# VHH binders against MAM domain-containing protein 2 (MAMDC2), part 4

Target 1, 162 residues: MAM domain-containing protein 2 (MAMDC2), of Homo sapiens (Human) (q7z304r168to329)
Amino acid sequence: IECDFEENHLCGFVNRWNPNVNWFVGGGSIRNVHSILPQDHTFKSELGHYMYVDSVYVKHFQEVAQLISPLTTAPMAGCLSFYYQIQQGNDNVFSLYTRDVAGLYEEIWKADRPGNAAWNLAEVEFSAPYPMEVIFEVAFNGPKGGYVALDDISFSPVHCQN

## First folded at step 8 (VHH)

Design p5 (from n1 with N31T; framework vhh_5c3l_4)
Fold by ESMFold2-Fast, scan of step 8:
Structure p5 (fold): chain B 162 residues (1-162), chain A 121 residues (1-121)
Amino acid sequence: as target 1 above (162 residues)
Amino acid sequence: QVQLQESGGGLVQPGGSLRLSCAASGFTFSTYAMSWVRQAPGKGLEVVSAISTSGGYTYYADSVKGRFTISRDNAKNTLYLQMNSLKPEDTAVYYCAKLTYRGYDWGFDYRGPGTQVTVSS
């Protein structure tokens, strides 16, 4: 379930179909673009790649963007870590869920609000004793500005340090 | 531990008004969208209203639009529902709920014990 989103690779992650709001690959060399985007964590520059959702595309209060992992194939337990960035001034909720083959959702993590505009490390205790998906979800609670960015997803079969 | 406690329910005649309150504790109230959900006897749950973290955006079910107003006071960790022009069809247990959105749907992960609203002459 590891992914640094380099080379425009999604590592098997997929968007849940939604015509209004989806996760996009960001980064690379940006010229003649005046939008503010986060810098890649791996390179600390706009030359690397990351995933992002921008609330400028939200039209409805109930819009949500989901980035869904491949199903786990072997039992696993340990620390799921990733870097994220949330732009201030919006009502976005960034959460992490698991979903099993029966469609049962369980929230395993939620970002603090308002946070800071720098890359933050999240470390989440993760257990998949049977096949399940990990879902990165952004729920938009208003149309007023703000992106959520995600990078450097990794897993370690040890307890989280913190 | 998330705790939500509703108050303000009661018996009113058709055309009357009630104001529901929900006291929240055990989480950072200001960082979550909140909702009011109701259940009439023998029916399923209906989300009647929702409000964003700041209160800047609201949702109302068509059945209550123009009659109900949702608001919040983040300094007091309190959610409100002002109910005007009440109808017998509004008779239900009203729950305060912490909101979760998923795909094209949305729901809640916690709700209070509820407060009964009865609209009858």
Scores: ipSAE 0.000, ipTM 0.196, lowest interface PAE 12.4, mean pLDDT 69

Design p6 (from n1 with N31Y Y32S; framework vhh_5c3l_4)
Fold by ESMFold2-Fast, scan of step 8:
Formats: C-alpha cells, sequence, structure tokens
Structure p6 (fold): chain B 162 residues (1-162), chain A 121 residues (1-121)
C-alpha cells in the first residue's frame, strides 16, 4: 500500500465516481486552473502529484469521495502513514476506513482539523489478518466546501513511530 | 435517536400509482440529504432516488426516471416518493434512509423498517 501519486498514476487505488465529490490527481500544470491548491509534498512544487478533493461550490448532498486501495493479499500488521492537508474553514470530514469482503466498514482514523494549511503526517496502526481494502474518505458534512489533499502513502511492518 | 417511519405501501396493478411518505425524527431533517432505497426479492439494495437538503437537487436511478418523483417538506420533517406507471419490476420493500454514497454500494447512516410495494395483477 505505497503511493506518492507521481507519474500521474494511482498505484492501483480507485476513485469511486459520484456526481458531486471525487478524488483527482493534482499538481503539475493544472494548478493554475484551480487558483488555491496545495503544493505536492514529495516535490514541494506544482510539478509533483497528489490526490485531492475540491468542493468549492457547495452541493447540499451529504456526499463522500472515496479512494480505495487494492485488496490485501497476505496478512499484514504495522504502521500506515501518509501526509494530508485540509483547507481551513471547510466542513469536510477526512477519515480512514477498512472494508472487509463482507462490506463491513470500520473507521480506523479521523483527521483533526488543523488551524493551518500545512502538510500533516498521519500514522495509523493497521492490521489486515484477512483480505480487506483501505479507504480514504472525505465526507461533505456542511455548507462550507474546501480541498483535502493526500500524498506519500506508505506502510512499514513495525509499530508507528512515536 | 434517529427514527424514520415509512407509510403508503400496498398492492397495486401495473400502470397504477402509489405515494410513499417517511416521517423523520431525532435529527435536524432540514440539514440532511435523504433517499429512497428498495430491495426486490432475491436482489441487493438499490438507491432509487435521493434529494438534497433544500430539495434543489434530485437523483433518480435509470430504472425509475420519468416515473418516480422525490420531494420533501422540511417544515413537516417528511420525505415523499410519488410512484407512477408502476411495473411488476418495482415490487420491493421500500426504505427511507439517511444515505451516504460509499464505495461500490450505498452506505446507510440510518434506515427505516420499510414498507412493502407489490405490483401485480
Amino acid sequence: as target 1 above (162 residues)
Amino acid sequence: QVQLQESGGGLVQPGGSLRLSCAASGFTFSYSAMSWVRQAPGKGLEVVSAISTSGGYTYYADSVKGRFTISRDNAKNTLYLQMNSLKPEDTAVYYCAKLTYRGYDWGFDYRGPGTQVTVSS
């Protein structure tokens, strides 16, 4: 489960399309079209890539945008880490779920709303003793939109650094 | 806690009409998007229609477009589904739901107990 979203590919991650809110590849030459978006964490520049959700125009549905990992193929346990950025003042909720083969969701992490627009490191204890998917979810939860960005997903088979 | 209660189901002949109602309580109805979800015999759950908080935006599954109309009355905390030109394929239990679009299927925040709609001669 590693992806820096460089070379404009998703490393097997799948965006679940819906009509209102979706994950997109950001960075590169398209940044100017979006006015205010974060710089890529890997390169610290517009020429790198990251995934983002941008809900600048409020849709009044309670929608979620999901980025879904490939199904795990072997038992694994350790630390799942990634960088994220949340635009100040929005009402989006950014969460991490697991989903098993029966379709049961379990929330394993939820973002604190930082007071700044900096990249934040998340480190989540992760265990997959049987096949499951990891899902990055942004929920539109109120009238204020804004971006959520995700980059540098990695897994290490040791407990999270503390 | 969240409570949703459907009414208005029944037996109707093909080509007939029914109007379903859902009474909501335990949450601020006017701040929640709502949906109608059905389960036909031997099938999984299908979202047939959804409506935004204000009623300004609606969604309809291809199977019901042009025949079903979703609406809401925020002053009365009530969701409606007007079903016209009913077909045998519309036979299902219909659920009122606080629904979030998730993954490969629809995720439920909460769902009512359902009301049976049978379309048969």
Scores: ipSAE 0.009, ipTM 0.164, lowest interface PAE 8.9, mean pLDDT 70

Design p7 (from n1 with T53S; framework vhh_5c3l_4)
Fold by ESMFold2-Fast, scan of step 8:
Structure p7 (fold): chain B 162 residues (1-162), chain A 121 residues (1-121)
Amino acid sequence: as target 1 above (162 residues)
Amino acid sequence: QVQLQESGGGLVQPGGSLRLSCAASGFTFSNYAMSWVRQAPGKGLEVVSAISSSGGYTYYADSVKGRFTISRDNAKNTLYLQMNSLKPEDTAVYYCAKLTYRGYDWGFDYRGPGTQVTVSS
């Protein structure tokens, strides 16, 4: 499970269909004037790319936007790390789930509140005894929650250090 | 580990009132939107009401607007449903749940065992 979202590539990650809110590739030289988006973590510039989801597209209470990994190889254990940025808002929840082959969800990480404007490093102990999906989920309670951005997903087969 | 426990159900006459409570433990209650969902005899699940994590935004089904009020106390990890002007049509098992909309689909990550509300004379 690794992706820096460069070259406009999702590395096999897919959105779960939602008519209103989905993860999008951000950054690059083409700017979106509708919202203030973060700079890419990998390149520290507008020319790099990251994934983001923006609450301004929320139409229904408690909508979720999911970014779903390919099935993991198994057994697998170690540290899943990624960078994220949350624009401060009222009711957004950014979480990481696993989903097994039976479709059961388990929450393995949740972002702290309040967020800040900087890229934050998350390190999550990860274990997949069976092939599983990793899901980055943002739950929205209205259009005033701001954006959530994600970059530089990586996995290391050692325990998290920080 | 995650537990949701409803209370406050019972038998009440038409026009009466009940207050349901849901005690949450084993997770960070203040980070999740919460809902009340009911199932009437012979019917499917209906989302009755929902409240955002902060309490700043609420939803009500058309069947209960003006009669039911949802609230929460994040310091006490408790969700409430004040039910006024109860009708026989409100007879159902009421569940406390974390509710999410996953494109075309409402799902529950956590749900309590339910509390029975019966409105009958």
Scores: ipSAE 0.006, ipTM 0.231, lowest interface PAE 10.3, mean pLDDT 72

Design p8 (from n1 with T53Y; framework vhh_5c3l_4)
Fold by ESMFold2-Fast, scan of step 8:
Structure p8 (fold): chain B 162 residues (1-162), chain A 121 residues (1-121)
Amino acid sequence: as target 1 above (162 residues)
Amino acid sequence: QVQLQESGGGLVQPGGSLRLSCAASGFTFSNYAMSWVRQAPGKGLEVVSAISYSGGYTYYADSVKGRFTISRDNAKNTLYLQMNSLKPEDTAVYYCAKLTYRGYDWGFDYRGPGTQVTVSS
Protein backbone atom coordinates (compact mmCIF):
# COMPACT_ATOMS: atom_id res chain seq x y z
CA ILE B 1 0.00 0.00 0.00
CA GLU B 2 3.17 2.19 -0.11
CA CYS B 3 3.22 5.05 -2.58
CA ASP B 4 5.20 8.28 -2.97
CA PHE B 5 3.24 9.32 -6.13
CA GLU B 6 6.49 9.94 -8.03
CA GLU B 7 6.52 10.27 -11.83
CA ASN B 8 2.71 10.35 -11.97
CA HIS B 9 2.49 6.76 -10.67
CA LEU B 10 -0.47 5.95 -8.41
CA CYS B 11 0.82 2.53 -7.22
CA GLY B 12 -2.56 0.98 -8.04
CA PHE B 13 -4.61 3.58 -6.15
CA VAL B 14 -7.83 4.61 -7.93
CA ASN B 15 -10.42 7.33 -7.55
CA ARG B 16 -14.01 6.37 -6.80
CA TRP B 17 -16.07 7.86 -9.64
CA ASN B 18 -17.42 11.33 -8.89
CA PRO B 19 -18.39 13.85 -11.61
CA ASN B 20 -17.31 16.90 -9.59
CA VAL B 21 -14.39 16.22 -7.26
CA ASN B 22 -11.52 13.71 -7.48
CA TRP B 23 -7.93 13.29 -6.34
CA PHE B 24 -5.31 14.59 -8.81
CA VAL B 25 -1.53 14.37 -9.10
CA GLY B 26 0.23 17.61 -8.17
CA GLY B 27 3.77 18.87 -7.83
CA GLY B 28 6.59 19.28 -10.31
CA SER B 29 5.30 20.89 -13.50
CA ILE B 30 1.78 19.43 -13.17
CA ARG B 31 -0.79 22.24 -12.91
CA ASN B 32 -4.50 22.78 -12.60
CA VAL B 33 -5.45 26.39 -13.35
CA HIS B 34 -8.53 26.25 -11.06
CA SER B 35 -6.65 25.02 -7.96
CA ILE B 36 -4.43 26.72 -5.42
CA LEU B 37 -1.92 23.90 -5.02
CA PRO B 38 0.15 23.04 -1.95
CA GLN B 39 3.89 23.50 -2.12
CA ASP B 40 5.98 20.34 -2.49
CA HIS B 41 6.82 18.27 0.58
CA THR B 42 10.07 19.50 2.16
CA PHE B 43 11.90 16.19 1.62
CA LYS B 44 11.02 16.02 -2.09
CA SER B 45 12.90 17.55 -5.01
CA GLU B 46 11.27 20.28 -7.12
CA LEU B 47 9.91 17.43 -9.31
CA GLY B 48 8.37 15.53 -6.40
CA HIS B 49 4.70 14.63 -6.62
CA TYR B 50 1.74 14.28 -4.27
CA MET B 51 -2.00 13.71 -4.51
CA TYR B 52 -4.48 16.51 -3.84
CA VAL B 53 -8.18 17.28 -3.89
CA ASP B 54 -9.64 20.79 -4.07
CA SER B 55 -12.98 22.01 -2.74
CA VAL B 56 -13.48 24.40 -5.72
CA TYR B 57 -14.92 21.41 -7.66
CA VAL B 58 -17.57 20.60 -5.02
CA LYS B 59 -21.19 21.13 -6.09
CA HIS B 60 -23.12 19.89 -3.04
CA PHE B 61 -22.92 19.39 0.73
CA GLN B 62 -21.41 16.01 1.69
CA GLU B 63 -19.71 15.25 -1.63
CA VAL B 64 -16.76 12.89 -1.12
CA ALA B 65 -13.52 12.22 -2.97
CA GLN B 66 -12.06 8.77 -2.30
CA LEU B 67 -8.62 7.43 -3.16
CA ILE B 68 -8.77 3.63 -2.87
CA SER B 69 -5.85 1.24 -2.39
CA PRO B 70 -5.50 -2.18 -3.98
CA LEU B 71 -6.77 -5.03 -1.80
CA THR B 72 -4.27 -6.22 0.80
CA THR B 73 -2.97 -9.69 -0.06
CA ALA B 74 -1.82 -11.23 3.22
CA PRO B 75 -2.69 -10.56 6.86
CA MET B 76 -1.06 -7.25 7.80
CA ALA B 77 -0.60 -5.52 11.14
CA GLY B 78 1.56 -2.52 11.89
CA CYS B 79 1.90 1.21 11.34
CA LEU B 80 0.47 2.96 8.29
CA SER B 81 2.04 6.39 7.90
CA PHE B 82 1.57 9.23 5.47
CA TYR B 83 2.04 12.96 5.12
CA TYR B 84 -0.88 15.28 4.60
CA GLN B 85 -1.60 18.98 4.27
CA ILE B 86 -4.94 20.72 4.77
CA GLN B 87 -5.42 24.29 3.63
CA GLN B 88 -7.44 25.78 6.47
CA GLY B 89 -10.72 27.35 5.41
CA ASN B 90 -14.32 26.25 5.74
CA ASP B 91 -15.38 22.67 6.36
CA ASN B 92 -13.97 19.47 5.01
CA VAL B 93 -13.22 16.17 6.76
CA PHE B 94 -10.15 14.10 5.86
CA SER B 95 -10.43 10.49 7.04
CA LEU B 96 -8.90 7.08 6.59
CA TYR B 97 -11.14 4.03 6.29
CA THR B 98 -10.79 0.34 5.76
CA ARG B 99 -13.36 -1.44 3.62
CA ASP B 100 -13.64 -5.22 3.79
CA VAL B 101 -14.85 -7.68 1.13
CA ALA B 102 -18.42 -7.35 2.46
CA GLY B 103 -18.28 -3.59 1.79
CA LEU B 104 -18.22 -2.59 5.48
CA TYR B 105 -16.42 0.66 6.28
CA GLU B 106 -14.45 1.29 9.46
CA GLU B 107 -12.97 4.71 10.22
CA ILE B 108 -9.44 4.20 11.55
CA TRP B 109 -8.23 7.82 11.54
CA LYS B 110 -9.51 11.37 11.15
CA ALA B 111 -7.42 14.50 10.64
CA ASP B 112 -7.33 17.14 13.35
CA ARG B 113 -7.92 20.63 11.99
CA PRO B 114 -4.44 22.19 11.75
CA GLY B 115 -3.63 25.74 12.93
CA ASN B 116 -2.25 26.54 9.48
CA ALA B 117 -1.44 24.65 6.27
CA ALA B 118 1.70 22.54 6.75
CA TRP B 119 2.79 18.98 5.96
CA ASN B 120 1.84 16.78 8.92
CA LEU B 121 2.81 13.18 9.64
CA ALA B 122 0.00 10.77 10.45
CA GLU B 123 0.79 7.39 12.00
CA VAL B 124 -2.14 4.98 12.22
CA GLU B 125 -2.26 1.54 13.81
CA PHE B 126 -3.42 -0.71 10.97
CA SER B 127 -4.73 -4.25 10.93
CA ALA B 128 -6.04 -6.20 7.94
CA PRO B 129 -6.52 -9.86 8.90
CA TYR B 130 -8.25 -10.49 5.55
CA PRO B 131 -8.16 -8.68 2.20
CA MET B 132 -9.28 -5.08 2.71
CA GLU B 133 -9.02 -1.73 0.93
CA VAL B 134 -7.57 1.39 2.51
CA ILE B 135 -9.50 4.51 1.56
CA PHE B 136 -8.37 8.10 1.88
CA GLU B 137 -11.53 10.21 1.91
CA VAL B 138 -12.26 13.91 1.92
CA ALA B 139 -15.88 14.78 2.66
CA PHE B 140 -16.77 18.33 1.64
CA ASN B 141 -19.42 20.53 3.18
CA GLY B 142 -19.20 23.03 0.31
CA PRO B 143 -16.85 24.63 -2.23
CA LYS B 144 -14.93 26.56 0.46
CA GLY B 145 -12.28 24.64 2.37
CA GLY B 146 -9.27 24.70 0.12
CA TYR B 147 -7.19 21.69 -0.80
CA VAL B 148 -6.20 18.49 0.98
CA ALA B 149 -2.89 16.93 -0.07
CA LEU B 150 -1.46 13.46 0.55
CA ASP B 151 2.08 12.12 0.08
CA ASP B 152 4.49 9.37 1.08
CA ILE B 153 2.21 6.52 2.12
CA SER B 154 4.28 3.91 3.97
CA PHE B 155 3.68 0.72 5.97
CA SER B 156 5.88 -0.82 8.66
CA PRO B 157 5.01 -4.13 10.38
CA VAL B 158 5.75 -2.63 13.83
CA HIS B 159 3.72 -0.50 16.25
CA CYS B 160 3.66 3.23 15.54
CA GLN B 161 6.54 5.00 17.28
CA ASN B 162 5.19 8.56 17.67
CA GLN A 1 -15.68 9.20 26.56
CA VAL A 2 -18.07 10.99 24.21
CA GLN A 3 -21.16 12.40 25.92
CA LEU A 4 -24.12 14.20 24.32
CA GLN A 5 -27.03 15.54 26.39
CA GLU A 6 -30.20 17.01 24.85
CA SER A 7 -32.63 19.45 26.51
CA GLY A 8 -35.51 21.75 25.58
CA GLY A 9 -38.18 19.25 24.56
CA GLY A 10 -41.76 19.39 25.76
CA LEU A 11 -45.41 19.68 24.84
CA VAL A 12 -46.37 22.42 22.36
CA GLN A 13 -49.48 23.24 20.36
CA PRO A 14 -49.51 23.03 16.54
CA GLY A 15 -47.94 26.18 15.10
CA GLY A 16 -45.79 26.66 18.20
CA SER A 17 -42.01 26.78 18.59
CA LEU A 18 -39.33 25.01 20.64
CA ARG A 19 -35.55 25.34 20.84
CA LEU A 20 -33.52 22.18 21.52
CA SER A 21 -29.97 22.25 22.91
CA CYS A 22 -27.30 19.58 23.05
CA ALA A 23 -24.28 19.81 25.35
CA ALA A 24 -21.25 17.88 24.08
CA SER A 25 -18.15 16.65 25.92
CA GLY A 26 -15.36 14.10 25.60
CA PHE A 27 -14.24 15.11 22.09
CA THR A 28 -13.11 18.23 20.20
CA PHE A 29 -16.62 19.44 19.31
CA SER A 30 -15.41 22.07 16.81
CA ASN A 31 -13.77 19.37 14.63
CA TYR A 32 -16.93 17.37 13.82
CA ALA A 33 -20.16 17.71 11.92
CA MET A 34 -23.22 17.32 14.13
CA SER A 35 -26.82 16.37 13.47
CA TRP A 36 -30.31 16.18 14.86
CA VAL A 37 -32.01 12.83 14.33
CA ARG A 38 -35.59 12.01 15.34
CA GLN A 39 -37.71 8.92 15.82
CA ALA A 40 -41.48 9.32 15.59
CA PRO A 41 -43.81 6.73 17.19
CA GLY A 42 -43.79 3.56 15.08
CA LYS A 43 -41.24 4.93 12.58
CA GLY A 44 -37.51 4.62 11.94
CA LEU A 45 -34.78 7.17 12.54
CA GLU A 46 -34.79 10.28 10.33
CA VAL A 47 -31.89 12.74 10.01
CA VAL A 48 -33.71 16.10 10.09
CA SER A 49 -30.74 18.47 10.07
CA ALA A 50 -26.93 18.52 10.02
CA ILE A 51 -24.30 21.21 10.40
CA SER A 52 -20.63 21.29 9.41
CA TYR A 53 -17.97 21.70 12.11
CA SER A 54 -17.53 25.44 11.39
CA GLY A 55 -21.27 26.08 10.99
CA GLY A 56 -20.71 27.26 7.41
CA TYR A 57 -22.89 24.57 5.81
CA THR A 58 -26.21 23.05 6.80
CA TYR A 59 -28.53 20.28 5.65
CA TYR A 60 -32.29 19.99 6.20
CA ALA A 61 -34.66 17.15 5.40
CA ASP A 62 -37.48 18.12 3.04
CA SER A 63 -40.00 17.59 5.87
CA VAL A 64 -38.50 20.45 7.93
CA LYS A 65 -37.07 22.91 5.37
CA GLY A 66 -38.12 26.49 6.07
CA ARG A 67 -39.32 25.62 9.60
CA PHE A 68 -36.22 24.35 11.44
CA THR A 69 -32.83 26.06 11.85
CA ILE A 70 -29.72 24.27 13.07
CA SER A 71 -26.86 26.22 14.66
CA ARG A 72 -23.87 25.64 16.92
CA ASP A 73 -21.70 27.47 19.43
CA ASN A 74 -18.23 25.95 19.32
CA ALA A 75 -17.04 28.05 22.28
CA LYS A 76 -19.77 26.44 24.42
CA ASN A 77 -19.65 22.96 22.83
CA THR A 78 -23.39 23.28 22.20
CA LEU A 79 -25.64 22.34 19.25
CA TYR A 80 -29.08 23.93 18.76
CA LEU A 81 -32.25 23.26 16.80
CA GLN A 82 -34.80 26.06 16.49
CA MET A 83 -38.15 24.49 15.57
CA ASN A 84 -40.89 26.81 14.25
CA SER A 85 -44.39 26.16 12.89
CA LEU A 86 -44.48 22.75 14.58
CA LYS A 87 -46.88 20.12 13.23
CA PRO A 88 -48.30 16.99 14.89
CA GLU A 89 -46.07 15.02 12.46
CA ASP A 90 -43.00 16.50 14.23
CA THR A 91 -43.88 14.53 17.40
CA ALA A 92 -40.80 12.40 18.07
CA VAL A 93 -37.84 11.78 20.35
CA TYR A 94 -35.06 14.09 19.12
CA TYR A 95 -31.43 12.95 19.38
CA CYS A 96 -28.22 14.91 19.09
CA ALA A 97 -25.70 12.85 17.08
CA LYS A 98 -22.03 13.08 16.10
CA LEU A 99 -21.72 12.39 12.37
CA THR A 100 -19.10 10.10 10.83
CA TYR A 101 -18.39 10.17 7.12
CA ARG A 102 -18.41 6.65 5.67
CA GLY A 103 -18.32 7.39 1.95
CA TYR A 104 -21.77 8.64 0.92
CA ASP A 105 -23.52 6.99 3.86
CA TRP A 106 -24.30 8.96 7.00
CA GLY A 107 -23.24 7.25 10.16
CA PHE A 108 -23.41 8.48 13.69
CA ASP A 109 -21.07 6.96 16.25
CA TYR A 110 -22.69 8.60 19.26
CA ARG A 111 -26.17 9.77 20.16
CA GLY A 112 -27.53 11.39 23.28
CA PRO A 113 -30.42 9.83 25.28
CA GLY A 114 -32.93 12.04 23.44
CA THR A 115 -35.54 14.62 24.35
CA GLN A 116 -39.27 14.15 23.72
CA VAL A 117 -41.15 16.66 21.56
CA THR A 118 -44.93 16.33 21.51
CA VAL A 119 -47.03 18.53 19.24
CA SER A 120 -50.68 18.27 20.33
CA SER A 121 -53.43 20.26 21.80
Scores: ipSAE 0.000, ipTM 0.192, lowest interface PAE 12.4, mean pLDDT 70

Design p9 (from n1 with Y57W; framework vhh_5c3l_4)
Fold by ESMFold2-Fast, scan of step 8:
Structure p9 (fold): chain B 162 residues (1-162), chain A 121 residues (1-121)
Amino acid sequence: as target 1 above (162 residues)
Amino acid sequence: QVQLQESGGGLVQPGGSLRLSCAASGFTFSNYAMSWVRQAPGKGLEVVSAISTSGGWTYYADSVKGRFTISRDNAKNTLYLQMNSLKPEDTAVYYCAKLTYRGYDWGFDYRGPGTQVTVSS
């Protein structure tokens, strides 16, 4: 479920289809007139890549953008970590869910508040004793020009350090 | 644990008004979108209104648009529904619900026990 989103690889992650708002690959020379795109965390430059969603494309109340991991194939227990940015002042909710084979959602993490322009590290205790998906979700509460960005998803089979 | 408690229902004449309240506890109310959901006798569940965390975004079903107003008071952990120009077809049990996502479907983690609204002559 690790992915740095470099070389336009999504590492098997997929968007749940939505005609209005989805996760997009950012960085490099990609520009969006409605967003200020962050620098890539991996290379700390505009030439790297990350994933992002932007609330300006929201057309319906409570639209969500989901980025869904590949199904896990072996038991996993440890620390799931990733970097994220949330544009300050938006009313969007950024959350992490697991979804099992029966379709049951379980919230395992939620961003505490709108962030700043810096990349923030999230570390989440994670267990997948049977096949399941990890879902990065942004729930939109308004169409006001805010983005959420995600990069450098990694897993370590030890307890989280922070 | 999450608790949602509705109040303000009752019997009212067509054209009348009611104000529903929902007291929330056991979660950070200001961090979640909230909704009012109703179920008429023999019918399915209908989301009639929803409100964003800040109150800056609201939704209304076509059946109630222009007649109902949703609002929230994050300092009091309370959700409201002002219901004007009530019609017999508004007769239902009204539930306060904490919204959860289920793949673009209206879903909720929790709903209260409901309050009965009856619009009858």
Scores: ipSAE 0.000, ipTM 0.195, lowest interface PAE 11.7, mean pLDDT 70

